VHH binders against StAR-related lipid transfer protein 4 (Stard4). Designs and how they scored, part 9

Target 1, 199 residues: StAR-related lipid transfer protein 4 (Stard4), of Mus musculus (Mouse) (q99jv5)
Amino acid sequence: ASISTKLQNTLIQYHSIKEDEWRVAKKVKDVTVWRKPSEEFNGYLYKAQGVMDDVVNNVIDHIRPGPWRLDWDRLMTSLDVLEHFEENCCVMRYTTAGQLLNIISPREFVDFSYTVGYEEGLLSCGVSVEWSETRPEFVRGYNHPCGWFCVPLKDSPSQSLLTGYIQTDLRGMIPQSAVDTAMASTLANFYSDLRKGLR
Below, E stands for the ipSAE of ESMFold2; O stands for the ipSAE of OpenDDE; V2 stands for 0.75 times the mean of E and O plus 0.25 times the DockQ between their complexes.

## First folded at step 4 (VHH)

Design G29 (from D6 with S104G L106S S107D G108S Y109G K110Y S111K F113M; framework vhh_8ghr_2; at its last look DockQ between E and O 0.01; V2 from the best seeds 0.00; counts 0 for: pae E 10.5 > 2, unsure alone 62.1 < 65, placed apart)
Fold by ESMFold2-Fast, scan of step 4:
Structure G29 (fold): chain B 199 residues (1-199), chain A 126 residues (1-126)
Amino acid sequence: as target 1 above (199 residues)
Amino acid sequence: EVQLVESGGGLVQPGGSLRLSCAASGFTFSSYSYIGWVRRAPGKGEELVARISPSGGSTSYADSVKGRFTISADISKNTAYLQMNSLRVEDTAVYYCARKYGWGYSDSGYKAMDYWGQGTLVTVSS
C-alpha cells in the first residue's frame, strides 16, 4: 500500500470512531473540539467540527498546501513545497508561531500531504516524514496522521461541514497543561480564522 | 519566461461592461497558485479585486466588486478573465493580472504576487 493509501485509510478509520469515545475539550458557539488518547504516541488525537458558509472546494483550497493558507492562518508563519509529486500530492515544510508567551516556541513540520475525494466532498490529509535538515530557529514537531474532511451540508448545499483530526507531537520540554490549552485553542482559532478568510 | 499579458481595457460609460483577459505563458495553472486582478487608481494604493485558483475553481472578491465582477479561467487556453458589469466611475483604474505561488512567509508581513502583467487601463466616464 502506498503512503497516500495508508494515510487515507487511517483518516477514514478516525472518522468512523464512535461518538462515545470522544471527550469534549473545548466548546464554543460554532465549534466543538474533542479529544481521546492517541494510539500513535503519548498524547491526544483531537477532533474538531463546525459548519462553513462556503462550498467544499473553496474550504479545502484554503486548507491544503497552496496560495490561500497563509492569507488567513494566524498560526502558520511559512509554507514551502519541497517535493511536488502531482496536483494533489506533495511534501511540504511549514512553520508555526510561538504560543503562550513563547512557552511553546516556534515549531517546524515536514509533512506528506494528499488531497482526495471523499463521499460527496474532499479529504485533505497529512503525516510528518523524516527530513534531516533543520532550521535553528525552530523545534521540529511531528504530525501523526492528521486531516480535514469537508462534505456538503445536507439541506444547505452552499454550506459545508468541516471535520478535522489533529494528532501533533510538539516535542521539547513543554508542560502538558500548556500543550492541552494550546491544542484546543489552536483548533477553535483555526475555524474562526478560516471563516474570516472565506469572506 | 513566465509572462502575464492583459487585454480588454478601454473607455466605457457608467453602467457598461468590459471583459479583461490575462494570457499566461511559461507555467501551467495548478493547485499551488492563484491568479488575481489588482487595480490601482490615481492617488490610491493597490486593491486586490478578485482571485481564482484555476485548477480548484475557488474564487474570492473584494466587497467593492461583489455581485458585479466575475473571475473565471480557461485551463485549456491558460487564460484568466475578469467580467466587469455595472461599472462605476470609481472602478476607473489600471488593472493588473498577477500570480501568487504557494511558497512564502507571513511573519515578515510580506505576501506578494510573484509575477505581474504590465496593466491595462479601464476608464469609466460619461
Scores: ipSAE 0.510, ipTM 0.764, lowest interface PAE 2.0, mean pLDDT 87
Fold by OpenDDE, look of step 5:
Structure G29 (fold): chain B 199 residues (1-199), chain A 126 residues (1-126)
Amino acid sequence: as target 1 above (199 residues)
Amino acid sequence: EVQLVESGGGLVQPGGSLRLSCAASGFTFSSYSYIGWVRRAPGKGEELVARISPSGGSTSYADSVKGRFTISADISKNTAYLQMNSLRVEDTAVYYCARKYGWGYSDSGYKAMDYWGQGTLVTVSS
């Protein structure tokens, strides 16, 4: 309970960061990705935002741990819910595909996940937790507090605004430039893939 | 039990240097946490002068010490350090090592720290 509250509050603080503190990392059709130096690790905190042509609940159901994520997210190669808790909490383990012509090898993440109401929408957030079981074929990555805000558009309730905050330490021996490029592109692709999944 | 033990304080002339150490026990730096140095000068309140995430490598500094102080951590030794260069009279204070478990946005300052050491006195005087 304390973890979920702290996590939620942290994401709300990220969501309150002034616009002028962000720098555009990637701008494509219908999605913008910003970044700023992270205060959690020697990397960037990314902000992504785009409008989704679907209601909040369906958007978040496709993002949060569950049966839908693997159907559309090309980067995610496996997803296991290890533990369920009350109040829409769980611990999940997932793996990612390699990226950038195998410069970035597959990663494994073990995250605490929490979904809660936010304003007229939802917040789905998470943070990596320690997990003793290791698999040598994967490099263990670490997600610092991250999450997705999804709120209905005021003038169009059938659409929603999806805003993500991501700060992932991929760990391993990876050039920082490669990480930065991969993260921006990954977030842009996330929106594209999600849109396809919602069709 | 979480314990933090500071060392390295002492008397130094203006312009001099000191290196403080903080030996931590009861937890590992490999866990997600922040280590900070908080100082209390005579007649003044607490000031978080530096903070590091040992596992992530992120550092932050108060404006008053930027460019002069460097915080670092050795995970293998479970020890944090504060290299203080170009010391000034106004740097005179008791310096505390502090720990924050988990994560948090920087706006929390020194008040977010959960555990504190006993402190080490740094006196900068001619």
Scores: ipSAE 0.030, ipTM 0.371, lowest interface PAE 4.9, mean pLDDT 90
Fold by ESMFold2, look of step 5:
Structure G29 (fold): chain B 199 residues (1-199), chain A 126 residues (1-126)
Amino acid sequence: as target 1 above (199 residues)
Amino acid sequence: EVQLVESGGGLVQPGGSLRLSCAASGFTFSSYSYIGWVRRAPGKGEELVARISPSGGSTSYADSVKGRFTISADISKNTAYLQMNSLRVEDTAVYYCARKYGWGYSDSGYKAMDYWGQGTLVTVSS
């Protein structure tokens, strides 16, 4: 019924998790990635944070399902909107490139996506939904509740603080150390690639 | 109904400037639609030269026009513009304003456009 409300509330709850529950997984320049055990599956919930040199609306427009995402996101190889409900929510199907010299083969996700106001900024969040059609060139992964909070920096109005919460079950037979390495590196690269795309 | 009406085409000398307008009706600008300019030169296929998300201000350009063309939008007039500077003979084409509503981006080229204007001819010649 209200998948959007539950998803939003879950992401707001993640955004309230105290600092001492997180462990640093990676730090690259001004981007920090943390993790903690997931309550959704046998894996980790990742948190990432960094500053973007753009205003909230442009940053989120480049992340949410839309015309700009494939221009900058080197990991995402396709994006289709399967069902469109409102201007701010849809079901999308997207694919990702192989990673770690193909130790992680290309993945496919089918997600519900929802974008809504959050304080002086925006929250764009998503969760995978069941979708029976599969394609043999991809492994079907699953995103547990994930999302991006983006709010203006108070002292630098041309900049935004972007905080993400990501918990992806890549599925398939992948060594756990490869999963951990791929997730932390992917989140750091996400910020670098997005910064280039916003220029 | 959705309509796009182009204006501002014409004859101009190399190095000159021209501004195209695209008046939209039947929808208002939103975060989930964008306006693009597609051109077709004689004997050549279609080329997406510029696009904009009117509500978000995000833009992109073909390499052939970067630094010379600027796409913009005036939300209050529901109109998009293409400012073309430093025009060259190879910019001669019919320019179409086009819109994509929704988020199916497995084909992000000009084939993704759902609604098209009538086209306006731009001729760059001395």
Scores: ipSAE 0.006, ipTM 0.265, lowest interface PAE 10.5, mean pLDDT 83
ESMFold2 (binder alone), look of step 5: mean pLDDT 77; pTM 0.789

Design G3 (from D6 with Y101S Y109S; framework vhh_8ghr_2)
Fold by ESMFold2-Fast, scan of step 4:
Structure G3 (fold): chain B 199 residues (1-199), chain A 126 residues (1-126)
Amino acid sequence: as target 1 above (199 residues)
Amino acid sequence: EVQLVESGGGLVQPGGSLRLSCAASGFTFSSYSYIGWVRRAPGKGEELVARISPSGGSTSYADSVKGRFTISADISKNTAYLQMNSLRVEDTAVYYCARKSGWSYLSGSKSAFDYWGQGTLVTVSS
């Protein structure tokens, strides 16, 4: 099976995890964040879910690698497409700002990214790959399988339901409490920022 | 080798319609870029009127034109369009087709277009 097939199947497995396996990590207006211990590393698999006031294609176009992402995502400081295979498939490198007064210094990730149809909507997913070039101002992090499902709301087709699965190994020597705080807040803020970007 | 060539400008009465075309050459439309229409009235600054990501179909519009203008793209013809309906005197401007492209983006950078057409004049008057 190709990397895109394996990645897609892994995200679909995450999407089928029973509700009783998740614990609420953060709940604010219009977004809930859950987590469970990761099966891939000594950390957590996070799930976030909320409603978008836009159609699936617009929502996913703002998330997938491309020109819309950095217009709204303030945590992401750069995005480079290193290899372009198809309209829906690339290898990208992106960077993130430092967090918690630089207790978490800026990170860099190199991910295979793939966008595919899922039911009546779309799935945009990614996983880190090996990449030899590093930049000294960043710590190389690692994304285990991650992705975003977006499907139309059954009773309101101009709105969509956005569900994310994030499984990031930030690397380095960071206190677990700092990682936990940063991840939950980052996911909640992702929804708030994206909603503003879609307006 | 990248070129954007506009056409379709002209003189029209208030309430009328025009369709602008932007023929692209030297690249293909993709989800990693967008095409925009930017206008500039005499003595005024630039206003981003509409954008489209041709392959993804995502669009955005300035509040001043929302509901009146429609941006579209024909992938097979590598051409973008701006359908302008219910034209007003204040829509009088030079309209430029522009592309934001490439595979490198920076947070906090202005949404800068990297290639521009030569512009086409739209005059709305009696």
Scores: ipSAE 0.411, ipTM 0.709, lowest interface PAE 2.5, mean pLDDT 88

Design G30 (from D6 with Y101E L106T S107P G108S Y109G K110Y S111R A112T; framework vhh_8ghr_2; at its last look DockQ between E and O 0.59; V2 from the best seeds 0.00; counts 0 for: pae E 5.8 > 2, unsure alone 62.1 < 65)
Fold by OpenDDE, look of step 8:
Structure G30 (fold): chain B 199 residues (1-199), chain A 126 residues (1-126)
Amino acid sequence: as target 1 above (199 residues)
Amino acid sequence: EVQLVESGGGLVQPGGSLRLSCAASGFTFSSYSYIGWVRRAPGKGEELVARISPSGGSTSYADSVKGRFTISADISKNTAYLQMNSLRVEDTAVYYCARKEGWSYTPSGYRTFDYWGQGTLVTVSS
């Protein structure tokens, strides 16, 4: 309970960061990715935003831990819910595919996940937690407080504004340039894949 | 005790329609579970026909039934439905309602279920 509250508040703070503090990292059709230095680690906090042609509940349902994420997210290669606390809280373990022609090897994450109402929409957020079980075939990554805000468009309730805040420590020995490229591309691809999954 | 009870099966002509119901008890529909309809035709294996996340409303269908079947859920009634239109002879099967609580998934799309109903027979014949 304490984790969820702190996590939610942290994400709300990120969502309140002024526009002039962000720098564009990648701009593609219908998606913009920004970044700023993270206060949590020696890396970047990324902001991504795009309009989704679907209602909030369906969008978040595809993002949150559940049966849908693996259907569309090409980066995610496995997903397990290790512990369930409430209807909107769990600990999940997931793995990611290699990136940039395997310059970035597959990663494993163990995250606390929390989904809650936000304004007229939803916030699905998470943060990595310690987990004793290790698998040597994976490098354990770490997600600092991250999440997705999804709110309906005022003039079009069938559409939603999806805003993400991501600050992932991939760990391992990776060139910083590769990390920067991978993160920006990953976020752009996330939107593209999600849009395809929602069809 | 968790129970799933199917109803609505029967005999129908090709091109006809049926609506199956799955009344659930002993649990409530949640965001971290989904309801599925699985069918078993005579001499054939199991096929996941459709699934739904009741809390979010997201649905998925087998290619064999896309455009013809619709899965839905009424949280207030703790009941899931399968509307079957344009029925074909090959749709003949015992239809089971099933529940999955919690997740352990791979990209293969293989789904396991924790609870099953007794099934309802759907026969499509001229």
Scores: ipSAE 0.018, ipTM 0.401, lowest interface PAE 4.9, mean pLDDT 89
Fold by ESMFold2-Fast, scan of step 4:
Structure G30 (fold): chain B 199 residues (1-199), chain A 126 residues (1-126)
Amino acid sequence: as target 1 above (199 residues)
Amino acid sequence: EVQLVESGGGLVQPGGSLRLSCAASGFTFSSYSYIGWVRRAPGKGEELVARISPSGGSTSYADSVKGRFTISADISKNTAYLQMNSLRVEDTAVYYCARKEGWSYTPSGYRTFDYWGQGTLVTVSS
C-alpha cells in the first residue's frame, strides 16, 4: 500500500478505539484531551476533541500545510513545503517554539502530509519521514501517525466536530513529566488558538 | 510567467454593486496559496480587503467590508471574484488582485504578496 493509504487506515483505526481505552489527561471548557499508551513508541497517543464554530473546509484549511496555519498557531514558528505531489499531498518541514521556559527546546519535524475525504468531512494526517538535512538550532522530533478529523455537527450545520490524534516523540533529553504536561497543554491551546483564528 | 489580470471596475452609485474578476495564468490555484484583493485609495495607503484559498474555499475579510463583500473562486476557470455590494464612497480605490507564494510560510511573511495584477479602478459616486 502507498504511504497515504497506510497513514489513512492507521488514523481510521485510532478513530475506532473504544471509549474505555482512553484516560482523561486534561479537560477544560469546550475541549477534552485523552491519552493511552502508544503502540509505536515509549510515550502516549493523545486524543483531543471539541466543537468548532465553522464549517469543515475552513477548519481543515487552517490546519493542513498551507498559508493559513501560521496565522493562528502559537506553537508553529515556520512551515516549508519541501516536496509536493498533488493538491492534497506533500512533504513539509515545520518548526516549533520552545516550551516550559525552554525545558523543551525548539523542535523541527519533516512530515508526509495527506488530506482526504472522510464521511461527510475531511481528514488531514501526517507522519514523519527521513530527511538528511538538519539545522543546529533545532532538535529533530518525530511524529508517529497523527491527524485531524473534522465532520459536520448533525444538529448544527454551521458547526463541526474536530477530533485530533497526536503521537509525537520530542526526542532529546526531556523529563517525561515535562513532555506529558506540554502535550496536554498544547492540545488544549490548539483548540483555543484555532477558534480565535477562525473568527 | 505568472500573470494576474483584473477586470470589472467602473463607476457605480452609492448602494450599488460591482463584481471584480481576477484571471490567473502561468500557475494553477492550489491549497498551498491564497489569492487576495488589495485596494489603494488616495491618501489611505494599501488595505487587504479579502483573501481566499481557492481549492479549500476558506475566506477572510477586512472589518471594513465584512457583510458587504464576498470573495469566491472558480477553479476550472482559474479565476477569483470579488462581489461588492452596498458600495460606499469610501470604497473608491484601485483594486489589485495578488497571490501569496505557496511554498514557505512564516508569521512575518503571511501578509506579503509575491505577484500582483495591474489593478482595476472602482469609483463610487453619485
Scores: ipSAE 0.454, ipTM 0.723, lowest interface PAE 1.5, mean pLDDT 88
Fold by ESMFold2, look of step 8:
Structure G30 (fold): chain B 199 residues (1-199), chain A 126 residues (1-126)
Amino acid sequence: as target 1 above (199 residues)
Amino acid sequence: EVQLVESGGGLVQPGGSLRLSCAASGFTFSSYSYIGWVRRAPGKGEELVARISPSGGSTSYADSVKGRFTISADISKNTAYLQMNSLRVEDTAVYYCARKEGWSYTPSGYRTFDYWGQGTLVTVSS
């Protein structure tokens, strides 16, 4: 089966996990970050949720691979589309800044990315793939199936509910407490930075 | 053969309107590219006025023009537009259409544009 079908089904499965299986990791304003142990690796699956003051298409356009992402995402330092298959899927390579005073050194990821309809909104999801070219200034991380669901709010269709599922293996020698701190903070900052980018 | 051709500039009184067009040729827009309008006033630096994804969904504007200017695209005509309303003397500039067609992005803003038109002059004066 295609990578896109398996990826999409996995994200839909995560979106069906009952709320009592999650534990709150962080709350900032109206953004909540939860986590649960990952079934993919020795780490956590994170869930984040918050309301965006924009319509689904604009919110997802600012998240998916494309021209808008680096205007607002302070963690992401570069984004290259390495292969383009169709309008809604590609292989991308992106890099992230050092975190926690470089306790987490800069990372790079090579991901398959797929954007597709979900209910009255969109799902933009991804998973790392094998890519032999490496660059010595980065540690190659690995994203297990991750994605962002974005649907209109029922009572306010000009607003969107944005729910993310993130399970990133940062690789390298990093204390687990540093990983947990970085993941929760990154997700909270993601929402605040995206809101500024959407204005 | 990539070309961007601007049109629609001219002389207009303060409070008036103009619609700029940018006809593109030699490439097909994708969701990974964007079109922008950059202006340069005489003796001054460049200002990124507006950007649009060629898919026609996502836009961005400079604070100086929000609520007055609207960028749009007609993908079937391979053309982008800048509707300029409530024009002010400060809007007097040469307006350039620019495009990013490539597979790499950095946070440097309009410095990522790789193709530029020749510009069209907009003069706002009584």
Scores: ipSAE 0.135, ipTM 0.575, lowest interface PAE 5.8, mean pLDDT 85
ESMFold2 (binder alone), look of step 8: mean pLDDT 77; pTM 0.780

Design G4 (framework vhh_8ghr_2; at its last look DockQ between E and O 0.65; V2 from the best seeds 0.00; counts 0 for: pae E 8.0 > 2, unsure alone 60.4 < 65)
Fold by ESMFold2, look of step 5:
Structure G4 (fold): chain B 199 residues (1-199), chain A 124 residues (1-124)
Amino acid sequence: as target 1 above (199 residues)
Amino acid sequence: EVQLVESGGGLVQPGGSLRLSCAASGFTFSSYSYIGWVRRAPGKGEELVARISPSGGSTSYADSVKGRFTISADISKNTAYLQMNSLRVEDTAVYYCARKYGWSYSGYKAFDYWGQGTLVTVSS
């Protein structure tokens, strides 16, 4: 019970970080990506925000572990639930495609995933856990506390505001500048791909 | 034991409607599984026409049936439904209800239990 509470509290703390601590990393249309140095590792905590033309439940269903994620997320190549604790939490293993002309080779992550209510919406969050089995075609990465807040827009009941906090240690031998480039682009692409998947 | 029983198939004219049912036993619906409807026409491969996450309520459809077919589930009855409207001759097929028992979401071959199928014939 303690891991889910700690994870949730960490994400709420990130969601309270003042605006002047963030620096803009990328803007595409109505999606903004910011970053600041991470307190968890030698890298960045990324924040992304944009409006989705769908209700909270459907937006989060397409993000959380489930059957829809692989339909739209071009970066994610596989997803398996390894342990199922409750309807709203699990341990999952997923893989990602190579990035930046394969400078970042395919990765594998094993994460605890937890989805819970937040205000009038939902928070779906995760953090990597230990898992001894590895596969040679993937580098095992590590996600520090990450998550997606999704709440209804106050004046538009059919729309949601989706805000994400991402801090991934890709591990292996890759330059930090390549990581930073990939992360900002990945977050912007995430929104555009998700919008297509929701239709 | 896991069992999926389809019903509701039959003969219908183009433009007509049918409702298929899939009664499940031997397992309960969960957020990490889904129910799908797969069809096979004579001499053709298999096509996943619709999926539903019974716990989450989210759905998806093949392009060939979007706007005409609606999948739904009643968790209390452990039953999924496929409402088929505006039927065309090309929809003629055996329709199978299928379930993913494990928690791998890669590919349609991750379905591990299949019903016996129900024949839908669309002709004048």
Scores: ipSAE 0.012, ipTM 0.444, lowest interface PAE 8.0, mean pLDDT 85
Fold by OpenDDE, look of step 5:
Structure G4 (fold): chain B 199 residues (1-199), chain A 124 residues (1-124)
Amino acid sequence: as target 1 above (199 residues)
Amino acid sequence: EVQLVESGGGLVQPGGSLRLSCAASGFTFSSYSYIGWVRRAPGKGEELVARISPSGGSTSYADSVKGRFTISADISKNTAYLQMNSLRVEDTAVYYCARKYGWSYSGYKAFDYWGQGTLVTVSS
């Protein structure tokens, strides 16, 4: 309960950051990615935003822990829900494919996940937690408080505004420039892939 | 004890409709529970027909049934449904209700519990 509340509040704070504090990292037709230095680690906090042509519940169900995520997210190679808690909480383990022609090797994440109502929509957020079991074929990454806000458009309830905040420490031996490039592109691809998955 | 009980199967003519029910006990529908309908036709393998997240409301369908079948869930009754319209001879199969908490990368085998199945026969 304490971790979920803290996590929610942290994401709400991120969501209230003024526009002038963000710098555009990548802009494509239907999604914009911004970044600012993270306060959690020696890296960036990314903000991504785009309109989805679907209702909030369906969008979030495709993002939150479950079988739908694997259907469309090309970066995610596995997803397991390890523990269930009340109030839409769980611990999940997931793995990612290699990136940038395998310059970035596959990663494993173990995250606490929490989904809760936010305004007329939903907030699905998460943070990495300690997990003793390790697999040598994966480098354990770490997600600092991350999350996705999804709210319906006022003038078009069949569409939703999806805003993400991501600050991932991939760890391992990776050039910082490669990480920065990968993150911006990954977030842009996330929206593209999700849109395809919702069709 | 987790239990799934299917009902509503039977004989129907092509173009007809049936509504299958899956009554669940021993657990409650939650945000991390998924319900699926899987069918097995004679001489064929298993096919995931439809799946739903009861709490979130998200649904998915096999291409073979899109536009004809609708999966739904009533959380208050702890029951899932499959409305089958415009039935075809090739829809003849035993239909199973299945449940999964969360997700495991094992495909259709990710479902932990299954009902006994209900037979749907589409014939003129």
Scores: ipSAE 0.017, ipTM 0.381, lowest interface PAE 6.5, mean pLDDT 89
Fold by ESMFold2-Fast, scan of step 4:
Structure G4 (fold): chain B 199 residues (1-199), chain A 124 residues (1-124)
Amino acid sequence: as target 1 above (199 residues)
Amino acid sequence: EVQLVESGGGLVQPGGSLRLSCAASGFTFSSYSYIGWVRRAPGKGEELVARISPSGGSTSYADSVKGRFTISADISKNTAYLQMNSLRVEDTAVYYCARKYGWSYSGYKAFDYWGQGTLVTVSS
């Protein structure tokens, strides 16, 4: 099966997980973060959801691989498109800043990325792929299937609902409590930073 | 050879309108690029006025111009536009068309290529 088809189907399955399987990990104003044990690795599948004061196309353009992302995302320090197959499909390499006073050192990810229509909105999803070239200043992390659904709000089409599924193996020797703290905070900060970027 | 060529600047009275054009050559508009208009006025720093992803139509505006300026792109003509309405004396500046494009993004740098600029003067 095509990697894009399998990835899309996996994200749609995540989006169908029943409410009672999720546990609240963090709740701040205008964003809720949940988690459940991952079926892919010894870690968690995180879900985040919140309302954006912008239309679907603008929201997803700021998230997908491209020129908008680094204008607002404080965690991401670089983004390279290594292979582009179509306007909506690429392999990208990106790096992230250290976290928690460098208890989590800078990471590097190499992901297949695919953006496709979903209902009246968009889905931008990704999954790490094998890539032989490494950069010694970074630890190579691994994203199991992840993605962002964005759909218009009924009767408020200038607003959208953004739902993310993140499933990251940071690799290396990191205390579990640090991973848990960083993931929940990262997702909450994603929403606040994106909202600033859209203004 | 990447080139961005601006046109449409000039002298206009307060409340008037101008349309700036940015003709792009040496690359194609895509989801991996955006075009911006950056202005520089005497006694002020550079201000990013508007941005557009030409392929997707996503736009962004500085608060100083929201509701007055509209950025657009014509893919078939490989040209971006800035429609400036309700012009004010404070809009007087050199307006630059600029591109962020390529397959590598880092350091939050907005643009990798710039036009030569076109002067807009708003005075009675």
Scores: ipSAE 0.486, ipTM 0.757, lowest interface PAE 2.1, mean pLDDT 88
ESMFold2 (binder alone), look of step 5: mean pLDDT 78; pTM 0.800

